# Ledger of designs, part 9: VH-VL binders against o27280

Target 1, 266 residues: o27280
Amino acid sequence: MDSMNVPEVLEIKRIVEESESVKTFIFSWDFRREVRPGQFVMVWDFRDEKPMSVSLIDPVRSEIGISIRRVGEFTDRVHGLSEGDLLGIRGPYGRGFELMGRDILLVGGGIGMAPLAALADEATARGMRVDALVAARTADELLFLDRLEAAGVNISTCTDDGSCGFKGFAHERLLTLEENHDMAAVCGPEPMMFQVMRILDERDVPAQLSLERYMKCAVGICGQCCLDDTGFRVCAEGPVFWSQELSRVREFGRYRRDPAGRRVPW

## First folded at step 11 (VH-VL)

Design X58
Fold by ESMFold2, fold request of step 14:
Structure X58 (fold): chain C 266 residues (1-266), chain A 118 residues (1-118), chain B 107 residues (1-107)
Amino acid sequence: as target 1 above (266 residues)
Amino acid sequence: EVQLLESGGVLVQPGGSLRLSCAASGFTFSDYGMTWVRQAPGKGLEWVSGISGSGEWIYFADSVKGRFTISRDNSKNTLYLQMNSLKGEDTAVYYCTRGDYSYPFDYWGQGTLVTVSS
Amino acid sequence: DIQMTQSPSSLSASVGDSITITCRASQKISNYLNWYQQKPGKAPNLLIYEASTLQSGVPSRFSGSGSGTDFTLTIRTLQPEDFATYYCQQSLSTPYTFGPGTVVDFR
């Protein structure tokens, strides 16, 4: 069992501009180390280290892609890099999505579509029918639409401002969609996921949801990614949880904790 | 002891504007989402708008979208409702309540009356 | 939007009676249904959330049941302070609609 706790320094092979604020960084990867959709890696820019979801898993080209939204100092520095520049990567870590049945619904908000795009590729490769609800604040922030369409995914969109597709939130659009899926996979802002989970629970659709929490070790030792009530470690027992597991977690959808352990609202 | 105190309700003319305030005490204000619910005289309850603890997640009833704005100042423990382009149908007692998408509405203020009339 | 209806619109009862109030949603809402009590001239109070869970401090004579589209509030051994208007409210999705209310009056 290979347990990588130090970053491997890898060259950025390609950069794809997914939107004004999101870039996908592509690296060579030896797939004897399996990577599953929903797992994450720790990305090190030689000053700081942050968890990022894998958005592209391409064993044929021996490539992985990591999609990063510009939201702060770390991501600003990474967005300033060019092809040929170096980043440290350790992982993968965590529990990925599990596919079941023939029909899957993906519900993604913003950058949360990144791991779902990887899952869509795997689901279509298995011959599943894939429907995706892709949500963002504005049309310019909808991610991976062309890629999903090319893969044969049936896309519904929603935007907060109505600039593309349904005007409203993901959970509001979901109420208008047909209830015929064997499972769902959900990733995005935690308030979105909470509200989507309620609807999927009402429909008796088995759902897996990917959480984001502060991480340091990424292997479950330091306790920084623990959820209140259950003690689940997002980096070890997650980041992907079944909706049944999250039903026992009062924190889910309501708050998170910062590095100092202080409660922070959504 | 959780306390919510609304203020700002007055008589205004149609087309006018008004800002309501809700002063919160007895709990960590920023930990909770907040909601405005209104009740027209002799009528039932109508959900108006909600805002998450951080202020980042905001929801409106269709009847007020584009006319009302909700905000909060967590440093002052105060919730606001900015009401523009007021109509007669906006005449109601406006209640401040604690809760949002993630919590039921468990504590309510006394309400403040807004009357929109010529 | 999810529409909520309540039955009856009003009822008359005596102290000690057992009463039921029903609430129906226009679509399935699982157990995401809350009940509120409002006395004349006062703000509403939360009684029950998630269809059947009593809010802290609510007497055990109140109970809620139901899932899907049909829900019931039951008050056993009605007390003088229970004469009020009762509202159901769905919490599945925005907008968080209320039922039109049921007035429980003293006979």
Scores: ipSAE 0.714, ipTM 0.876, lowest interface PAE 1.6, mean pLDDT 91
Fold by OpenDDE, look of step 13:
Formats: structure tokens, sequence, C-alpha cells
Structure X58 (fold): chain C 266 residues (1-266), chain A 118 residues (1-118), chain B 107 residues (1-107)
């Protein structure tokens, strides 16, 4: 639909403070417009536009949530907004997660838990068993724990400093977990995802991973989010990729391109 | 040609500190994660620490956690290993190698000997 | 941690021989295994990565195979310069661990 490419000005219905640096902005949503976990929207504050994952999909309340981490000028402005303020939202875009099987493993790092939280809600609603490995640098950066718990998700935490759960990185914690799953969904820093993917590969667990790249158009036209060698557009073919797809992406876990197109190491 | 040159290895007393350096050339330094691997005299290889290209992602072996710090200066094409609270078991040749979680250790320096002894 | 073992710890061979070194991981590591060669007083050199991929510049007489827990390094037609210590290393997860090494010396 042509209308999906035009930002819709929406009122912030409510704001949930997830952590010191993360807020979830809730909007009324017409669910005739389908949205899937793993998809993203372009958020427009009338000055700049950034892609953000959908972290909440609530058909009952006719609401969606977008979780935003405060990391720069744009997000600083957005974090300064209050309930009742306006934002432009266009989308959703991209390929979301596909659920299969009965048992699903979610592995998330930091704000990467945003799309996974939405996926968790869908999975649990379908009667799936959901295990979530939630990783962060510190305990106070762990996201959506109460929400996940309320949904019936089995949570395992890990923190870099050991302030909560396993002391170490997600891939290290995952290695200690013996349970197998029918599929996995992964989202977080690429170094984390890269290493987690290898473990899942070793275990023959089908895995989907959500990538983050600089996006401009969100409709597969501008090419700013193209992945090297493959030509995959993160906004069109992704942001959710199967591990087999990412195995073809040389840059995955190794580098990314900044807005200027320069290679930036992780 | 890729070259890695370690330096800084000396005799130090237990509890002492030492900083090793690794000068890299022949490749875009920032594009690669770097790793320290050590080898005690007459023993095998032991992974010590790794650092990503940007320096943001750092990994340590348990045996050195809390005591060692890894860093890099991409403007100087140099990798560092700050070693504090040194122990006798830290005595080893320390190798700088190119590679991390995403690459095998494909190039190695000749190593620098650290001796911890009273 | 993933523990790595090698067999044998040492072996004697002659030039022209074919030899096989085995490496075993304490758990499955898919094909995330590398082989290194180290000569006395020298730094290690990468021979094989991802269990079977030959590093550029390494002679084709070197080959690696295996997956899961058991891996092998084979040197066909052993050359004088091949007498060294060989190490396997798992690259699945930190901490990365090496095998204890296999010394290949002259018969």
Amino acid sequence: as target 1 above (266 residues)
Amino acid sequence: EVQLLESGGVLVQPGGSLRLSCAASGFTFSDYGMTWVRQAPGKGLEWVSGISGSGEWIYFADSVKGRFTISRDNSKNTLYLQMNSLKGEDTAVYYCTRGDYSYPFDYWGQGTLVTVSS
Amino acid sequence: DIQMTQSPSSLSASVGDSITITCRASQKISNYLNWYQQKPGKAPNLLIYEASTLQSGVPSRFSGSGSGTDFTLTIRTLQPEDFATYYCQQSLSTPYTFGPGTVVDFR
C-alpha cells in the first residue's frame, strides 16, 4: 500500500521506562496493518528518521511499542518527549521472525531484546515453550525481564560484570546450557550474534538473526544497508536472516558500514 | 607483508606489572581483531586475550581476568597487554597474533619473553 | 571450557612418510578447529582452519578432516621442514583452547 511509505503522525500513548537508557513508546495501532516481530518501523521526529524495531505487538489493546535506546542526538530528542507528543511512524518494514517448532530459544543482547520480546509474546501465545537468554553489560541494562517472566518465558541472564546471572558473554552462557531447541532467534551486537550463531550451528539448531545496519529508505532502493558480497538489503531481505544466509555474508560479525559507507570494525 | 613485532618482555618480580606492545604492519590494523597467546617454557599454547578491531569487545582467559588488560591504538597500529599482579605461572613467551572470534590466528609475531621470578 | 586432546603426544617418522595426528574436543565443535605448526624457537604458523581449509601458502601435502569431536591432520610425503610440533585449537567459543601438541621428530 502506498500509504505505508508515508509517515503517519501518531501520538505517544504512553512511555515505559525499561532502563536508564531505554524507553518504550506505545502507540495506538490499526491492526488491519499487519506487523510481525522482527520487523521495524521508521521513526520520524520531524527532523530525522531512524529505524526502530517493534518491541510490543498488542492486538488486544490495539497498541504497538517501539523500544529506543538513548545513543545519539536523534534518540536524545525522542527520549525528551512526553506522553501526548507526536512522532511520525512509517512501516512496518523488513522480514520478521518465523516461528517453528515447539521449543524456541531467544538470545538477546542489550536493546536487541526489543524484537525478541515481541517474538516471545507471539510464541507464548501460540503455546510454545520459550527460553530466553538475556544478556547485558550490567544488571541494570537487562531488558524486559518482568515482561518476559509474566509471559511465561524461562529466563537465563548473563552480564559482563556478573552483577546478574552468569558472569560472561551470551555465547559463553549458551555453551553451558544443555537444552536443545527447535529454533532460535538472536538479536544483539554482532560479535555476540556471530559467536552465538556458531554454537547454534554446532547444535544443529535453526537460527534466525536480526541485523542492524544504517538504513535510509527502508524500502530496498537506496542501497545504504546493503551487505557486502551478497547484496542483501537489510531493510528488504532482512533485518531477520537465517543463519545459512548470514554464513554467506562476509562482513557479518566482522565489520559494518557507517552512514558515509566506510568500513567500521566491531 | 604482514608483520607483527612484540616488545616489552623482561624479568619482573611477582606482584609486579608489565606492559607488552605489538607493532603491526602490512595490513589495515583496525580491520582485524587481535589476540595474545602465551607459551610457558617447554609447554603448549594458551590463549590469553582477544580484542576486536574497534577495541570495544574484549575477551580474557580466566587465568588472567582481573589482572590483565588488553588495548589497542589503531592510529599507531599497536596492540597492548597490560599485565598486573604478575605471578610465576605468567612466565611465558607472549605472542601477538592477528585474529579473533571471526578469524583464525593467521599471522604471529616472534613473541616476547616475560619472566616472573623473585 | 572446551578441552582439547591430541594423539599421539609424539611420533617419529621418516622423510617421505605419511603421518596422521588426531585431535579430540571434549564436546562437539562442528568444524571450528584450526591446526598450527610450530618449530623450536619460532612462532606458530596456521596450517588449516575450519577443520579442512588449507591456509594460503601451505603445501597441499597438509590436509585436515573431521567434524564434531574428532579431527585429523594428515601430512603426506613428509618433508624435512615438516618436523615440528603441531597444535589443534578450537574456535567455537572462548576461551579458545589448544591441544597439548604433537611432536613430530625424525625416526
Scores: ipSAE 0.907, ipTM 0.950, lowest interface PAE 0.5, mean pLDDT 96
Fold by OpenDDE, second read of step 12:
Structure X58 (fold): chain C 266 residues (1-266), chain A 118 residues (1-118), chain B 107 residues (1-107)
Amino acid sequence: as target 1 above (266 residues)
Amino acid sequence: EVQLLESGGVLVQPGGSLRLSCAASGFTFSDYGMTWVRQAPGKGLEWVSGISGSGEWIYFADSVKGRFTISRDNSKNTLYLQMNSLKGEDTAVYYCTRGDYSYPFDYWGQGTLVTVSS
Amino acid sequence: DIQMTQSPSSLSASVGDSITITCRASQKISNYLNWYQQKPGKAPNLLIYEASTLQSGVPSRFSGSGSGTDFTLTIRTLQPEDFATYYCQQSLSTPYTFGPGTVVDFR
């Protein structure tokens, strides 16, 4: 039996309050099951199941972390859980980030910093220089700053209201930065990613971007996460895509599909 | 056929307020970001503000930040521009256009004239 | 902000002529440039997007080229209806900025 596709009931070992709306749930993990930054797991609360990015990979402690933003009924329930409570976890799934070069730029918005935080840990462990542009609406929504700093990441912040760092959006901040990197990893709201991607493209910086779509099966069967017009399945071919791949995806940055398959504008 | 029709442009005193409207037809309004562009008399084009299809993502030129607000009612296929604390330099024809960060401005209204004068 | 310039500010031409308008960005903008045409008292019309892609319905006598900082709009075999003001616009980043425009009038 392939244990990857069967939810494993795991005890919440620890909960970290990242912000008012974001919690990181820590689980013991058997690293015989490999997991990479950028991959996701399906989280099952015994009523519903949702894809969540892995935000912490700690082989030393044999732990993984899943950061969840409170946005709806499922996440409300999960946020109501305590240490010692149980969740079903299956995975990991999807294509994770690939690290290349010596200098990497991370551009994250909101909960999009979750997979990037994990990537930052790996990159720094490999001796890479990591610069991170961390964006949020407000200062109190900026995620993982202490963790990133502790890892040796050079952080630049921007907030919509100017409460911390650059006042404005991530793409606007990025435009003011002159330094180039060997590669970039981007994750956050799709309008942010779209505009960041253009700037990176102009600078000839190879970029990987992590998409978020409604997922049902996570194994490339149901087609709920297919992207127009390529037919890319976010759960199988993604969620991490190269910018060249996304340039072929018409819906990227423009719309997404809801559970009923309807187009939803950004 | 895609149509955009601006309205609301009038003479207003400095410090005054005005709300412009843009009625859209001929396309699924919510599928597109919308943009306001203005043109002072005898001058060039100036990007003013943009709003995404859902209305969640909003952008402003520095010249109007804090004074202007952009909104939309997708149920009415209408784009709005609320202009407060108007200045003489805000005098312009204001164009409603379809497009945003992801699309060029491919359709434009005929514009509405806003005049700010004592 | 990205500043856009155009050259010339104005030019006079005759029907049948071929003309070229140039646009320059203060920094590299790849191919994220659009061209618009505006006639007196009318709204602008999109001609070219992404530096060289012709908008649907626009005559093939219009063409765009360039990348980085320097761009050109070419109108071959100028027609009477082509006398107008032409604007370039960068679409790389907010705030989106337009060139000052080039007036094409009758010789």
Scores: ipSAE 0.907, ipTM 0.950, lowest interface PAE 0.5, mean pLDDT 96

Design X58
Fold by ESMFold2, fold request of step 14:
Structure X58 (fold): chain C 266 residues (1-266), chain A 118 residues (1-118), chain B 107 residues (1-107)
Amino acid sequence: as target 1 above (266 residues)
Amino acid sequence: EVQLLESGGVLVQPGGSLRLSCAASGFTFSDYGMTWVRQAPGKGLEWVSGISGSGEWIYFADSVKGRFTISRDNSKNTLYLQMNSLKGEDTAVYYCTRGDYSYPFDYWGQGTLVTVSS
Amino acid sequence: DIQMTQSPSSLSASVGDSITITCRASQKISNYLNWYQQKPGKAPNLLIYEASTLQSGVPSRFSGSGSGTDFTLTIRTLQPEDFATYYCQQSLSTPYTFGPGTVVDFR
């Protein structure tokens, strides 16, 4: 049986407060368990276990960072932890982003910027030109701006309320941006990703989008992360999908299923 | 049979407020986003506002931003449009329709007339 | 905002005619284009979505084509119930703008 199925108990080495609602938890990590941008880990607080985005991948320092937004009981408990406290981590799981070409566009909404920040590090290390459209409801929810700027990423911002950058939604801002990218990587609220994908499709920009679904096993055997009709398992064939793969998924952008299997709209 | 029934359209003065309602039946209301489209007398159709099935995703035309609010009560199968600071150019028949960013507007109510005049 | 135009603004036709209505977007919208029919005093009805897919229950004499900026709605063997106003509407991005309409009147 693979050790990937059993959480390793790790000490929280550092905590970075990214915003009022988002913290990055940094752990020492043995990179024999390789991690790619767009893959996820299951975080276990000894009561419950949830999938979380990897936002920092640093093999030189032997560290990973996991960015967690406070949204419920589990994440409230994790946000209450301190450096030195313990969490279980299993993974990584799933298919990560693939880089291509020389010019990449990142489109991130809220916590969706977490895996894209990791991808930006890899893209800049390869010598790619990186543009990022960073979206949130308000200015104080824009994530990773200083980090992206320090890495040489060209940043455009948008906020629903107009408190920073373009006032409006990511897809509306995208219509006003240059059309000169070899690929795009998109992660954020699924309604945002749906609308952004339409514009990228119209521009003939190859796009990879990262989906989130309920997960239990994370290794593809329990069926909880399956997408309707196609049978794609978000934890195995995804979470990162090419836009052409998602064009065959009727549920993308339209609904999801809860743990009981009931259809839930966006 | 999908049915949408708007109500609340009346004559109001400029600067006034009005709330429109749309009663939905014949489908699982919470599964669908909803949209308001208006049509001024003798004119074409104008998209006004949309709301997702959960109510979490809300969009407005620039002409109504800050003046109109869209909401839904999924337990009552009802869509609302709160219209404030009404202007003459808001005079129109207001249609409730099923659809949002992810679906075309496939079912429409018969509309309710809002007249903004002294 | 993506502006939509339609041509002609009106036309007169007889039962049995084949007619074509053109819609043009101010920028490329791929196939994210819908067509609606509206009879006087009535609500619009969806005819076609994604440029060419017929809505359930719409007669096969209706067809749509186009991609990018230029789109057409064709009605073959016009019937008495087809005399109405026809609107195109882009669904690429908010605001979801409509064309100004084309009135099809009985000759």
Scores: ipSAE 0.711, ipTM 0.878, lowest interface PAE 1.7, mean pLDDT 91
Fold by ESMFold2, look of step 13:
Structure X58 (fold): chain C 266 residues (1-266), chain A 118 residues (1-118), chain B 107 residues (1-107)
Amino acid sequence: as target 1 above (266 residues)
Amino acid sequence: EVQLLESGGVLVQPGGSLRLSCAASGFTFSDYGMTWVRQAPGKGLEWVSGISGSGEWIYFADSVKGRFTISRDNSKNTLYLQMNSLKGEDTAVYYCTRGDYSYPFDYWGQGTLVTVSS
Amino acid sequence: DIQMTQSPSSLSASVGDSITITCRASQKISNYLNWYQQKPGKAPNLLIYEASTLQSGVPSRFSGSGSGTDFTLTIRTLQPEDFATYYCQQSLSTPYTFGPGTVVDFR
């Protein structure tokens, strides 16, 4: 394995509170190690490692941002850290998003907006027209709205409870949106992505979707991130897949497997 | 082999409440999403609500949003439908079926009749 | 909501006949279309999913076709047990709407 597979211990330069449950941790980064939107890193708190989305790629300031949602013991510990504290970072890993055409649709649910925010920055820098459908359970959980607006992204929101924007699910809102996009990028809860993918496929919109699975090595040798039937490794052939690749993956949208190989429903 | 058995359908007055149950057997219940579909007397089928295998993903028809709640107890292999603020138009046979957004409705119970009338 | 219609509303047929039932969606639904059979006093049964795939145990005399907005259920050699009501249902998006049904009766 090369030197990217050993955690580099980095100082937390800044912390941005994105919501009550999501923080972005910003580090100095040597961009000789390229980072592409849709790639991930393994974050090591000296006790455990977890894959996390890269949400900010800023070569001008030589910074990356890693957005982390508080959901359990590991993320609780990381959320308790301050500027100057240390984290280990391995990566980046995986296949990122590919941009094509002039008009892109982003569909993000919850923390899934993190890699899409990075993609939005790249797309607008290339002069693309960017529409984003930003979904959450409640208004307080909508992420990156100010940042997307500042980047010139056209934002539609939806919330399960109707507290902001369209009341309902992302796929339901998508049925009411204009069909004129050259591509789509989708990231969020897998049931949302499954339902969104069906609509995008019906519309013949090329779509890339970012999956999340349990990872150990992150470099494709341990097999923990493999998808049933195809053997695709989320950490190597993904995490970003084309919808055509996922159409042959029976487990997509339906279940995942835990570290012991047991089927876990959505 | 796969069996679904609904229970709890009775006569209730408008504005009343009722909980339906569906007992499942012959398959790994937690691996599958579940759905309620209803059929008014002499009428067609109407999708009511669905719930994912974990119980985390829940969907409702507009006609029942805010009045009905769907839940499941995977340790008891049981699906529930809590029906509040009942109206005459809720009168129907309620079917429990296996399936959700990711699977077609492949197994159905025999239904339980709910009548909402004064 | 995606509206579903069926044609005809009813038909009369004899054992041995071949019949065709059509279903139309108000917008394109790809192949996300299921067919169900319901006998009087009984629960529905899944016949076909994804427009053309037969559910396990369904006789080969049943077939489905179509994509987009227009779909067809065909029963090649009607048997006595096939006299029932048939429903189509879209599975593209919530709410998962059913068609109004087609009653197939003895002549």
Scores: ipSAE 0.646, ipTM 0.855, lowest interface PAE 2.0, mean pLDDT 91
Fold by OpenDDE, fold request of step 14:
Structure X58 (fold): chain C 266 residues (1-266), chain A 118 residues (1-118), chain B 107 residues (1-107)
Amino acid sequence: as target 1 above (266 residues)
Amino acid sequence: EVQLLESGGVLVQPGGSLRLSCAASGFTFSDYGMTWVRQAPGKGLEWVSGISGSGEWIYFADSVKGRFTISRDNSKNTLYLQMNSLKGEDTAVYYCTRGDYSYPFDYWGQGTLVTVSS
Amino acid sequence: DIQMTQSPSSLSASVGDSITITCRASQKISNYLNWYQQKPGKAPNLLIYEASTLQSGVPSRFSGSGSGTDFTLTIRTLQPEDFATYYCQQSLSTPYTFGPGTVVDFR
């Protein structure tokens, strides 16, 4: 069995406070183990284990970053940690984003910007032109703006309350943006992603979307992250999917399954 | 079979408030987003508001933003529309319909008439 | 916002006729268009969704076509019960918008 499936106990090197509810935890990383934007790791706090997207990939500093939003018991515990504390990390897992063309559009909502921030770094490093539509409920929940700007990303913002940028939702803002992208990457709440996907489809822009589902094994065995009617395992075939793939997934944008396997609407 | 039944439509004065209800049956209510569509007398259809299955995602037409509130009680299979600061142009038959960004409006109630007049 | 238009505003036809109603969007909306039928004093009924898919229970004499900005609803062999107003609706983005409607009456 691959050694990547054994959690490594790593020390938190740094903590970056991204917002009131989001922190980025930085770890030393041996890049002999390749990691791609869009992939995730399993984070173990010695009580529970959760999948988290990689939000920073820095081969120069030999570091990775994991951005975590405070949303429940596990994340509450993790947010209580300090630099120097330990976490178990195994992975990376899943299919990451593919970059194509010269101009890329990123559309992110909330913590969904985490994997997209990593993708933005890679895209800009490759000399691509990157536009990013960053969405949040309020201005104080917009993530990674300074980081994206520093990377040379052209940023457009939208907020539900209009406290920053366009007042409204990402799909509404997207209608007002120019159509000059070779591909798009989307990550955020599924109601947002579903509606954004339709607009991108109408514009014939190839789109990749990252899904979030409850995971246990992360290695495509247990099936708890399996999408209805397709057999797609989010941890194995995903979490990044092409829009054509998601068009076959009836539950996408409509519901997800909780740890007990029950349907939960969006 | 799927059934939607609106209620609450009455005569109200400008500036007044009114709450409409829509009772749903014949399907798993929480599995679907719900929508309000209105029709002024002798006019066409106008989308008013939508709400996701969980109620966490809410959408409004600009014409009613800040004045109307949409909500649902999945335990009662009921959709609501709270209308405040009513205007004459809000006079219409209000329809409850099943559907949202992911489904067409495939089932409609009979509608309830709201009349705003001094 | 996406504006929807319809043509004609009204038309008169006889039983057995074939009629066509057109709908146009102010911008491309792919196949994200629905057609509804509304009879006098009644609620609308879904006829066609995604531009060309017939809703279950709707007679096969109804058909939809088109993509992008121009769409058509065709009723073959018009029946007495087809007297109604027909609306197109774009489902690409909020706010969802309807066409002004086409009234179909009988000669």
Scores: ipSAE 0.939, ipTM 0.968, lowest interface PAE 0.5, mean pLDDT 96

Design X58
Fold by OpenDDE, fold request of step 14:
Structure X58 (fold): chain C 266 residues (1-266), chain A 118 residues (1-118), chain B 107 residues (1-107)
Amino acid sequence: as target 1 above (266 residues)
Amino acid sequence: EVQLLESGGVLVQPGGSLRLSCAASGFTFSDYGMTWVRQAPGKGLEWVSGISGSGEWIYFADSVKGRFTISRDNSKNTLYLQMNSLKGEDTAVYYCTRGDYSYPFDYWGQGTLVTVSS
Amino acid sequence: DIQMTQSPSSLSASVGDSITITCRASQKISNYLNWYQQKPGKAPNLLIYEASTLQSGVPSRFSGSGSGTDFTLTIRTLQPEDFATYYCQQSLSTPYTFGPGTVVDFR
């Protein structure tokens, strides 16, 4: 196997506190190893290993950023780390987003904004017009707003409790927005993505969606991230899928499988 | 055979509270989102609320937001609708249905009548 | 919100007739439309989903067509048991909305 499958021990250069539950960890990166928005890396804290999306790609500073939400034991440990501490990083893996057209719509929910923030940077650098719908449960959970604004992104927000922007869900807000986009990229909870996908389909907007599944090997061998019926491996054929591909995936938006292979509803 | 059975519908005064229940059987309850739909006497159908399989995703019609709460107990195969601050306009037969954003409403209970009157 | 309308509000027909009911959405909803049948004093039953797919167990005399804003439910060779009210429902976005219903009476 390629050297890319061996974790490289990297020092945390900086930590950005994005919200109460989300931190971005910055690492020095050798860009001879290409990385694309939508791809993920495996993060190793020398006890366990988890897939994480790349949220920052900065070739000028030779840095990448990984945004991590505190949701369990592994992420609790990682959130306890400080600048100068070490983590193992291997990758990147998976299929990233493909940019097309002139006008792009980004729809993100919660930590799903991580890969979309990186995509926004690339799109704006290419001279594309970028609109972003940023969704969260509450205002304090909205991510990357200042960063997106600085990049020239046109931002619309929505929160479940109405504490910021539109009161309601992303698909509801999207229904009220103009439909002049050449492409859309979507990432967040699957109930959100499923409903957003239908609206984009109705509008004939080509859409790419990033899935989150339990991953073990990240190299398409173990099958832990395999989607039912289709045989799609999220780590190999994904995590970014076209809407036409996901329309064939019965479990999308309905359930996922845990490490034991049990079905868990959304 | 899929079965849904609503209960709890009674006469209540305006401003009162009431909790409806829906007992499900004949399918894996947690695999499906569930929905409440109501029908005022002699009127059409109105979507009220939806809940995902895990219960983490909840949706409401504007007419009941802030007053109604939807929940489920997958260990008991039961769906609930807590109705507070009831109004005369809430008078209706309340139906429990299987379905959500990803499934049509393919199975319905026989409904339970809620009457709000002074 | 997406508004749904139906026409006619009511119609009378004889056994053996073919009838059509129309449903219209206030905006395009692709094929995200369902049809339900409700008999007096009973719960609704799903007939058609995704505009044209027949629900399992529903007689083939029922059919649905349409896309965008205009949809049609057709009942061929009307049977005595088809006396009922029929509702369309958009499934594109919350809040889900129903048409006002069409009452089918026998002449």
Scores: ipSAE 0.940, ipTM 0.968, lowest interface PAE 0.5, mean pLDDT 96

